# Designs tried in a protein design chat: VH-VL binders against RecQ-mediated genome instability protein 1 (rmi1). Part 2

Target 1, 235 residues: RecQ-mediated genome instability protein 1 (rmi1), of Schizosaccharomyces pombe (q10160)
Amino acid sequence: MNQTTTLSTELTELGVRVQNRWLQSLLDYLAKKHSTGANTTPQLVMQYLVASDIRESTTSEGAAPYIVSEQHNVRIENTMLLQIVRVREIGISIVNQLEYLNDLEELKKLKGQKVIRLVHDESGDEEQNDDDGLTEAQDAVQKGSELKKMCRLILEDSNGQRFWGLERKPIKGIQLSTKLGTKLLVKNVLVRRGVLMLDPNNTTILGGSIEEWDKDYFPKRLIEELKGELSKTKA

## First folded at step 4 (VH-VL)

Design s18 (from r7 with light chain L97E; framework fv_roconkibart)
Fold by ESMFold2-Fast, scan of step 4:
Structure s18 (fold): chain C 235 residues (1-235), chain A 123 residues (1-123), chain B 112 residues (1-112)
Amino acid sequence: as target 1 above (235 residues)
Amino acid sequence: QVQLVQSGAEVKKPGASVKVSCKASGYTFTDYYMNWMRQAPGQGLEWMGWINTNTGDPTYADKFQGRVTFTLDTSISTAYMELSRLRSDDTAVYYCARVEGYSSSWYDAFDIWGQGTLVTVSS
Amino acid sequence: DVVMTQSPLSLPVTLGQPASISCRSSQSLLHSSGYNYLHWYLQKPGQSPQLLIYLGSNRASGVPDRFSGSGSGTDFTLKISRVEAEDVGVYYCMQAEQTPYTFGQGTKLEIK
């Protein structure tokens, strides 16, 4: 299919190597959805790709080479496409993180109650709503960015290989509230003992998420994960 | 909780315009297309079109092309439907509903709906 | 446009008994992916519609297992194994195989 070849070439220039079967399935889906024959652009394909599981949507050509924990001072020069499995803040105590996250969850519940009242009252948002207009998800992201020192990530490539990533310098958009399944392009990265040393110069955030991984994760499931981790340290 | 909350009921005269809002919460607004439907009293559902919340590009059903406008205010996660040159047969409950825009599932199902906005057009 | 036809339009049922609703499309809703782009919605009195079944046979989140969908191509069925009082309302099928999305006329389920 000519369109598939052209799109694959253009996406490769953006650092993404898609599976031909996945791309053809997407084109068939879009043709169904837009009966008038909407023009499919690389940008539109990218929007669907960042919402996908790269193990299913991309080829192994964008995968990391085999990385072992004993490798020290090895540089991976090629561009890798990776998705975020987990984010942890290692520069702030778990106790302090839990205090913040519990407060955030309580605030979100209060905000939800106000919205429900307005629905029953049939009043306009302008008349009775005290909210600033931010969604719970947007509010959570903004609050999460306030609690930021140094993140450690679990990253996954197109082959399902998982490895650690560590922020050497703050990367805008990487925090506890970063959605699971967010896509990163990583190039010219230094590996120390199997850990990718991330910074703004070698890491580009493409965005996106994997809905099945991120559903009800922040802050509810994250709180439960952190409580479990804290319990293990209190012997 | 994932919710879509619509503006309140409106009574308009023929020839006027109406603007209905649909405020989203509990999810990333730009990950889903926002669809608009209407239901005349005692009748079935009719699809009016959708808007891509990421790009702002609307698509209108042929029947409404030229009279309806879909817009967004992404800073407050709100979609708007404005219907102009109102006639008595525009009297209906208007609904917003989300559908996946960029997802791995590609189901095209309306999983979350607004509560509806009654628009009455009378002289 | 794809025409969706439901039968029956009125369905009186006794509590605890099964109920069945048919939906037919003017053209096949089976896509090359293997999915049937046919969804079922329930509109309870005074409420907005809610998703029950998507892609022909998959139950939406929170929907009880007494609801099931079946069929392929142009002929689809929604079944309720044991009708409960909360199941009262109008049931709609919708096709999403192409735009414009179109709905059936609705089937009103009432307790007798």
Scores: ipSAE 0.580, ipTM 0.815, lowest interface PAE 1.7, mean pLDDT 86

Design s19 (from r7 with light chain T99D; framework fv_roconkibart)
Fold by ESMFold2-Fast, scan of step 4:
Structure s19 (fold): chain C 235 residues (1-235), chain A 123 residues (1-123), chain B 112 residues (1-112)
Amino acid sequence: as target 1 above (235 residues)
Amino acid sequence: QVQLVQSGAEVKKPGASVKVSCKASGYTFTDYYMNWMRQAPGQGLEWMGWINTNTGDPTYADKFQGRVTFTLDTSISTAYMELSRLRSDDTAVYYCARVEGYSSSWYDAFDIWGQGTLVTVSS
Amino acid sequence: DVVMTQSPLSLPVTLGQPASISCRSSQSLLHSSGYNYLHWYLQKPGQSPQLLIYLGSNRASGVPDRFSGSGSGTDFTLKISRVEAEDVGVYYCMQALQDPYTFGQGTKLEIK
């Protein structure tokens, strides 16, 4: 009968507790595009959820408990839904990170110019033989993966509480290029001095982003932020 | 820079099929739905439908249901529109355009358009 | 289908003068959210359409301040305060409230 109740229950089993008003607004929106609201699945709702701001789309029931720096060796057993505010690589110097990011930006510009030249030259007839530029791009991507050592995150819950997360073991999908607003499910996590100790066993990456946060962020705005952080250490 | 680049002009005989491609670049392909429109020479715009780029689920305008098929190749960020059983009145410029699919901004406004593909149907 | 009707279909304007285009829908485009799902596009000669105004009154990124949209429900207006040479083209309103999305027939703006 009540589609919002059924979907809300199914989403809760996936670790997500949506606000009824947000879900109803989404269903009203989808009704104009789909023939019936009965076609709305939990998977479809999740696609919109991971692109949302969880402060607006989810309830306090999925939020973190109050986390303070005095909490040491405290375990949070419940599943929390969190969104990534910032990612920093703390195991590699800012100077080395900036060299890598500037190289990535220049390589992307070079690849763009090559594509434009091919279009202008009417020579769009070869699906192969472009390996030199692609090889350079692939090397840059692999170098990015090689630069990952230990990420520190600023995480935010549905109540807007912000706190630190630290990779105590590498988590695939968490790196400097991870989109801002990416959603995480964190379960059975240790808190040490107010910091969530993240590893592959307690962290599930749902994906997504918040477009307003991530627009022009990687690598352009990240470079500017890191330059600012570097200048503070020299003051 | 965000771009949608479409395949080149096509000339077809009545009864044939045409397949137009729309290649996206400069953004995450699966974050935006892809819409298809057409415009007969000297006439107005007509909406044909849209496809969810994350799931591949298409929605077709009733007028085109049974003749049009929308498909994706997400590995190359490309959407396709295939129109079958072509008639002379299918002669038009065909456009792809994106609309934000999963963000908090559910406006359904077409902010980026492809350059268009002229399809001419004549015997 | 929601029918979109534009007036006038042809709009000759002297450079520097204001211009106004009307768009009427056969059904209300006002959603329960408070938004009007009506958008305006400009198609310059030989080019793809470009978004000008979304949700009735909001200017799209990069659109000059001389463009404004107004209206609610079934009656909408696009205004250009001072027409410039680059404004020549065909203007379309579109409703995005109900499938199928429908466009007005277009208004061709020409310099006299």
Scores: ipSAE 0.013, ipTM 0.545, lowest interface PAE 7.9, mean pLDDT 83

Design s2 (from r7 with heavy chain S105R; framework fv_roconkibart)
Fold by ESMFold2-Fast, scan of step 4:
Structure s2 (fold): chain C 235 residues (1-235), chain A 123 residues (1-123), chain B 112 residues (1-112)
Amino acid sequence: as target 1 above (235 residues)
Amino acid sequence: QVQLVQSGAEVKKPGASVKVSCKASGYTFTDYYMNWMRQAPGQGLEWMGWINTNTGDPTYADKFQGRVTFTLDTSISTAYMELSRLRSDDTAVYYCARVEGYSSRWYDAFDIWGQGTLVTVSS
Amino acid sequence: DVVMTQSPLSLPVTLGQPASISCRSSQSLLHSSGYNYLHWYLQKPGQSPQLLIYLGSNRASGVPDRFSGSGSGTDFTLKISRVEAEDVGVYYCMQALQTPYTFGQGTKLEIK
């Protein structure tokens, strides 16, 4: 009876403010799907939340305030829930990125049915790896984490407002292979000329994705997007 | 590429049990529920139940409750369907198929199917 | 259980002509979310079923635009605007509104 209120309160403690209509629809769906009196936990709701579009699933309380482009520096003290629209690596040339991504595609073709997606989750390691016999494509796959230098994000809030985020210090889990629609909590962030200055102290990755945004994206559609960006600068 | 590969055909006597496997590849196994269906020769499709691959919790259609058991081996991304006390009318092609566990759509459509496993029950 | 009824049971069609298959449910498949929990599958001879249309009207990945689904509540239709040789097989509707999930009896499409 009070299940939606209890769940909403617990989710707010996790930094997420859900729309009542979305939560009720989810509970109705779960009742349909399981056909039993299964108890719905905040953790289960979070699994669906991070797979959702926050424009539909969350309230405006988690949205960004008005972000001023080039008027002045501002600090946003409150916590914002944001979803990743795009990730770009700006510390490495597009040409070098394309060579790496094309090598990943070739390695994927070589291995047939395998889908290869690299996520930077290694901490340090500049030492020898004994992979001298690998092909160029295999080398590129293993060097995925080494290609991360500084990412720039397009972020979107619950109101559909889009703005830039810049990685000022490395944030584990933010790289070209990061799934589109991944959810972030950002707090106490400095905004410079409309760009959120992100670092591990002000950014928490909740995970997830939006399936419709991310399907077939890495590396196929990303390669096409980067080729388009490169062609605009050269010809 | 996403695929489900099932074990090979089985011939069993009435009263025996059969265990069919379904090995997933090309996706995160625990993100999808695994459904089981069967199809008697020349007949239509019949849903048997599903298993939540993340929790291991199965749900069985009433017709099969007490005779069917769904299990998992997450370490090899494989789901199993065991049907006991076989009867001649259990002769069918058995299919596994995935359904999205977590998504914004909540549609429960079977988007990827295994190739099927023929189980013949004869005396 | 929700009973699904398909019509016709057999559908001979000339290549390039349109085809239409009806599916009726014993109760409304319209959920409070606004979705109709009805899906269409095609089973080609000797093959596993494949998803064609989900949630009444949405075309699955890789499915040609000659396939379309329509309807709401209890009455649904699958249409093929121009039948091709590769479309031969048995078409099934399925309700996913509640367990147990149930299928129609199937419609066999044949080239005449």
Scores: ipSAE 0.282, ipTM 0.634, lowest interface PAE 2.9, mean pLDDT 85

Design s20 (from r7 with light chain Y101W; framework fv_roconkibart)
Fold by ESMFold2-Fast, scan of step 4:
Structure s20 (fold): chain C 235 residues (1-235), chain A 123 residues (1-123), chain B 112 residues (1-112)
Amino acid sequence: as target 1 above (235 residues)
Amino acid sequence: QVQLVQSGAEVKKPGASVKVSCKASGYTFTDYYMNWMRQAPGQGLEWMGWINTNTGDPTYADKFQGRVTFTLDTSISTAYMELSRLRSDDTAVYYCARVEGYSSSWYDAFDIWGQGTLVTVSS
Amino acid sequence: DVVMTQSPLSLPVTLGQPASISCRSSQSLLHSSGYNYLHWYLQKPGQSPQLLIYLGSNRASGVPDRFSGSGSGTDFTLKISRVEAEDVGVYYCMQALQTPWTFGQGTKLEIK
């Protein structure tokens, strides 16, 4: 009743337009899970929203207009809710990315009570750890940081339309390890040849994921995808 | 590998308090509620309550309200259960178990359990 | 509170034979979503409980297909088509329709 209308209105003010059926299903679920004295807040609904598939949980009002490769230099003024399908690092060679990811995978395979130090305060000054001998990937692993320069995304809207997003300027929270299904609010964005030109001023990361998309993805399945892409370029 | 690892066995006198830890690994700690259950020797399972790991908000079963406190240290993916004013009938194995907090499944099933912590209360 | 009642409480069974455990709830566990919020757990001797069946009839990951769950509303059944030695333990049904979440008394399955 009034409660569902109030929640829908408050969520719309946050840029999220939920399906009435999905919201009612969530409220029915929460009612059976929690005491009747607890109030459902927009913040709680948002936590479930970012874990959902927006094709099922949100309306077409938050969807992107039809975007095609022939659409050039068009600005989408409205706020769109999008979920991340894939992240690729295009500012670093696939070879260097695989080196980084394979090093992470091997590190995860180590067993027992071993303590591993990847960061060395004086590494650059020691003969055995010369910076001239390190790839960008190896440098990132040793510093405990993620490999990042410029990401290209595959994004999906509430209607299931997929399109490219390109990081025009670095956006905090977008990198290879960003969970699949992470939600973004994108507003006042320029589209060039069908690609959304993303930057910190037009992109807000809401977080979340879609568990079935992200399960066992980073870094294992990402490594396999990148190996496949690399093999095609060597043909 | 997803797992929950609990602290070791405790022996306490009546009137004391006990604090059991439950350390999570292999998943995003804040995506799941942490539940606490207990099982007296030779008896069935009893739900004590849960804590929302994202907000820190606990919910306690009426029987334990006022005696139990659930807390978190999200920086080390660890949940704690503190039970005060212990009585001999609090002797039990205490379990933590996760249930989805924020997901699309909404199953509310305990898919991963800790190994249990035996708490013995005797004079 | 929702009361969960299991029967039998003790179930001696011969290896290779089928076994059946019943669970009854004091109110319907069928939610408006179409789900029955009834789960089955197995506790092997000296171990933590493990999820066997969720939402009435769905096998948890890694659970052999000789285990099956059925029922709706207030009456539920867990069946083992061919009991194996590794199946010994205490079986619990649990309702997750409303808090406090409650368990049945448990059914101890033992080999005779």
Scores: ipSAE 0.600, ipTM 0.828, lowest interface PAE 1.8, mean pLDDT 86

Design s22 (from r7 with heavy chain T59Y; framework fv_roconkibart)
Fold by ESMFold2-Fast, scan of step 4:
Structure s22 (fold): chain C 235 residues (1-235), chain A 123 residues (1-123), chain B 112 residues (1-112)
Amino acid sequence: as target 1 above (235 residues)
Amino acid sequence: QVQLVQSGAEVKKPGASVKVSCKASGYTFTDYYMNWMRQAPGQGLEWMGWINTNTGDPYYADKFQGRVTFTLDTSISTAYMELSRLRSDDTAVYYCARVEGYSSSWYDAFDIWGQGTLVTVSS
Amino acid sequence: DVVMTQSPLSLPVTLGQPASISCRSSQSLLHSSGYNYLHWYLQKPGQSPQLLIYLGSNRASGVPDRFSGSGSGTDFTLKISRVEAEDVGVYYCMQALQTPYTFGQGTKLEIK
């Protein structure tokens, strides 16, 4: 019994079924990075797994079973590992969402300009902060408040199959700013017409992201996607 | 835009300590390891170690172990390098640079560097 | 520690001519993954180093195609097909196979 078998068994107890080839590649990489013969824990493997594409890192045993979309009230009792492809807020108008996101993007740009200026300016002991006041959106952003009511998700399993997910009740950590590629464990979930009915009792957020999917996504690319969706609804 | 911005130049007496900051922006701070290097005037590059920004675990090159400490403030996406018991031969430009920690590439290449911080140790 | 040796250390080149820099490691940098953990960096005067080539032969984003890397194991080469004025600076190879990560001594490329 080698280390990959032991770790694979321990990860399965955490609800994750990894591919042996992926796990061996990770162990080889970690041995190179830590020349001391580092002890690889399931927790360390999980950190790499949530940053991975589960289509490459996990087996089909954690995938969604075949969904018979014509059936009503199908319950999937087994635990599924899924990654988030898209998040949409369906309880708040697109117009209101765009106002919030545009204000957030503008505030982000202002902070970026300030950092660049401060690096290049040789200033004395005091900088003048000449802000003439905050907008309501800027105030909300500074306080860390987010627009959140009800999200609809596009989820993907280890086989690349995609499903709709709908929040029946608010789930902490699911909002427009949730990173693309975030991993979820979903168990004992009700499926209605191909849509997973999500709530805090059946959904566990593992975190993570897929860098390729999430790069420059929030809020810039999300704004562009929502503008496109708004233009189609007004046509 | 991805940037690493370091604190300004320092002049220290032998025996003092110096703490250099490296503030990250434009990416998820905890997805990348932060590495520290230095370069004495007119000399080559020397690697000092790295810190895992997700776990906080540092790795120090043997030459610097016992004198260098890497720390983080994840709330402001900032890494710190503190070098103690400074000697005149610690005079150098100190650099931070990122390396992907958890992404699928696993190249261990320094793709983004800070602008450098000159530390001068003189009596 | 893995010792990295560059040659030449000083490289005067005429504009438009090719340039070649050698980097040798005291042990193989070829990992079980098939990657050579050897990277090339350029430090222009007064600037931070910048990544040119990673994993022996892969050009970093934004790097002109006149730059190429080759080699495997212990012997690596960086080539510039035709040197331009902006290529002036010090070139470093680095091994990332084993901690501590180590750099070559640097090759200073100057226009003559």
Scores: ipSAE 0.501, ipTM 0.763, lowest interface PAE 2.0, mean pLDDT 86

Design s23 (from r7 with heavy chain T28D; framework fv_roconkibart)
Fold by ESMFold2-Fast, scan of step 4:
Structure s23 (fold): chain C 235 residues (1-235), chain A 123 residues (1-123), chain B 112 residues (1-112)
Amino acid sequence: as target 1 above (235 residues)
Amino acid sequence: QVQLVQSGAEVKKPGASVKVSCKASGYDFTDYYMNWMRQAPGQGLEWMGWINTNTGDPTYADKFQGRVTFTLDTSISTAYMELSRLRSDDTAVYYCARVEGYSSSWYDAFDIWGQGTLVTVSS
Amino acid sequence: DVVMTQSPLSLPVTLGQPASISCRSSQSLLHSSGYNYLHWYLQKPGQSPQLLIYLGSNRASGVPDRFSGSGSGTDFTLKISRVEAEDVGVYYCMQALQTPYTFGQGTKLEIK
């Protein structure tokens, strides 16, 4: 049986249209990598697909049907497979975002776990100090939660076309720490002034990443990019 | 900071079993396969096999099939290598190392290694 | 199993001079994807191995540009343009084309 044809058909039913050459290369790779004659499932192929560059692994059928940046009040009925190029939080000031990210870097240098501190035990006055001295960013770091209000994305389709996406409503899994190259399925999406209007009803997160894009990105390179953006606004 | 930290040195008698741990931090444990290698004193490196950290499925080199078992505890991002029926020629430093499991590149290169665990098998 | 053979086994080098290590495989490491599944590792005394070069010629993150890899198929070379004191250790080539993954016997680089 032609395994590539069977797998391609099953993947198409999941909303993903793979390039035959890419799929054949993957099957050859898996045959060399594994010592057992395991049958390759659509689920295993999907694991490799979401780690791939969709410009190389998928066909144009999953791409945007026109130049998105030139459209206004147009609905794309088709299901598009897209990968995330950049995530920005536009509902929170860059200054507060940098405070949050720098605090995260310091916490990482601590090697993960919170150090037990007894300096808090002053065994003295319990009065005063009733007001909230923490910023929203510092509060989020201390609670282990992410700073999130409204993200703007740079998205890329299988043809390499890049365009904006904006969260109209919060989408679980979309935040500053979302890995670059994460795959999304977007369906029945409205385009306004060249921007995809994203919400939980039209966006499905498949996951994954592109390691080449995401390596050393969060939070180090993101901090550098945000500092650059901040300096332009103060010029 | 990405790192793999292994358990401490072991001294075992012939016929015993040894279990070495490898604790990962600084990355998503399930995104990478965990590989195991060993190096006898003054000798070269020998690959023992890997385990898919997402599924728990191990692959063993034929030489070790039946004597080695790879397991995981994903709740603490730790991989284990248990070698049974130890012989004196199993004396070696044992290493864990990660390989990107679902990479776009399919390199199968060991980019991060544990510090090694010396296992000495003697009477 | 794919057999990996390195030459020389011992490489004494004067500080600042170039060094060259050869690695040969018993079969072609060129995959249908176009990649040569040959990687180079350095093991410094008392340390675990570290990745230097992957897929024949690509420098790993943090590796100085004085290290370069070349070759295709069955014959590969690792070159150090100007040897420094911190380059002392044992160099290993590894094939990742098929399991079991196999290493060369190692080349010990020493400053003379």
Scores: ipSAE 0.110, ipTM 0.606, lowest interface PAE 5.5, mean pLDDT 85

Design s26 (from r7 with heavy chain Y102W; framework fv_roconkibart)
Fold by ESMFold2-Fast, scan of step 4:
Structure s26 (fold): chain C 235 residues (1-235), chain A 123 residues (1-123), chain B 112 residues (1-112)
Amino acid sequence: as target 1 above (235 residues)
Amino acid sequence: QVQLVQSGAEVKKPGASVKVSCKASGYTFTDYYMNWMRQAPGQGLEWMGWINTNTGDPTYADKFQGRVTFTLDTSISTAYMELSRLRSDDTAVYYCARVEGWSSSWYDAFDIWGQGTLVTVSS
Amino acid sequence: DVVMTQSPLSLPVTLGQPASISCRSSQSLLHSSGYNYLHWYLQKPGQSPQLLIYLGSNRASGVPDRFSGSGSGTDFTLKISRVEAEDVGVYYCMQALQTPYTFGQGTKLEIK
């Protein structure tokens, strides 16, 4: 059994079915980069997989069946590998979300201004003593108070098909700040009117992201998307 | 945003060693390999090797094997290139450049480069 | 080592006119993944090289639409549809299929 076949088998047992060509490319890449004959483990492959686009890295065997929005109750018993396209908080008003996110954006800008000012102000005398009152502790408290009640997701499978997902129970790791491209394993999921009914029992967060999707997204681009959604609901 | 900042110009005598630094900011240092290139005045680009910033393992082009050493200080997101037994024909601008480590597109395109460090070797 | 050969080495162009640069490799750069491991860089006077095109035909972030790359295997072309003053510099192709990574000799684009 060669290395590619062994790794594919082990990854399949973890719920991930990789493209053989993608795996061969990864193994060639790792062979070029490691100075010693490094043992490539399923764990190392998973680190690369969660940073990948599953449309390119995985096979259609892990894809969702066709889901129609008008379908009645149906259960998908197979394990699906999905990536997060969008996260929305539907249990809190968009107005309250925008207030929170705008505060985060201003905090982020203030920290950026502080860094630039410190670099510029090294010319000539400055005390390095006047803190603006912001601390890492305050930032941690702010992050700990992130608004969360119920998230709705846009999910994508290995074939590029997109589906709605609804958080029925809080799932650790799903919130507005969850990185775009984060990978989920979903099994034994109930589908109602084309929406995957997610809960901690049927959803496993693998992590990761797609840099191209997530770059400069939270909170700046999310704020702009929510402003657009708010404008459609105002009368 | 994402930036690689190299140390300043150096003037060395033949037989000496030079150590150039490359400090990364705006990204996770250990997610990218660091490549080193050089360019003699008026000449083209020449690849010298890379270092895995996560493991510290270097790979050197055969031409430089035995004279070049790549090292890291991950606590300050800095890579170093030391070239020993300098000759006049080592006079060049030396560049660091990053290469994507975790993306599924492992094509080794150098997307971000340092500003370059001129090393002049003269007697 | 894979030898990269560029043509022409000097390219005088009139502003607003198209420009074309050729790059040939001594062996195929087409990998089993389906990608051509060929990249194009521009080095403006006094500056570091910057990535223009990766994997033969994909524009890097921030690169204007007037730049395009084409080719497969051993023959590649970089085209500029309408040359602007900011396009002056030396263009390099690079193969990243195998180590040592190698560059073409460079093509100097000048405004006449």
Scores: ipSAE 0.011, ipTM 0.505, lowest interface PAE 9.5, mean pLDDT 83

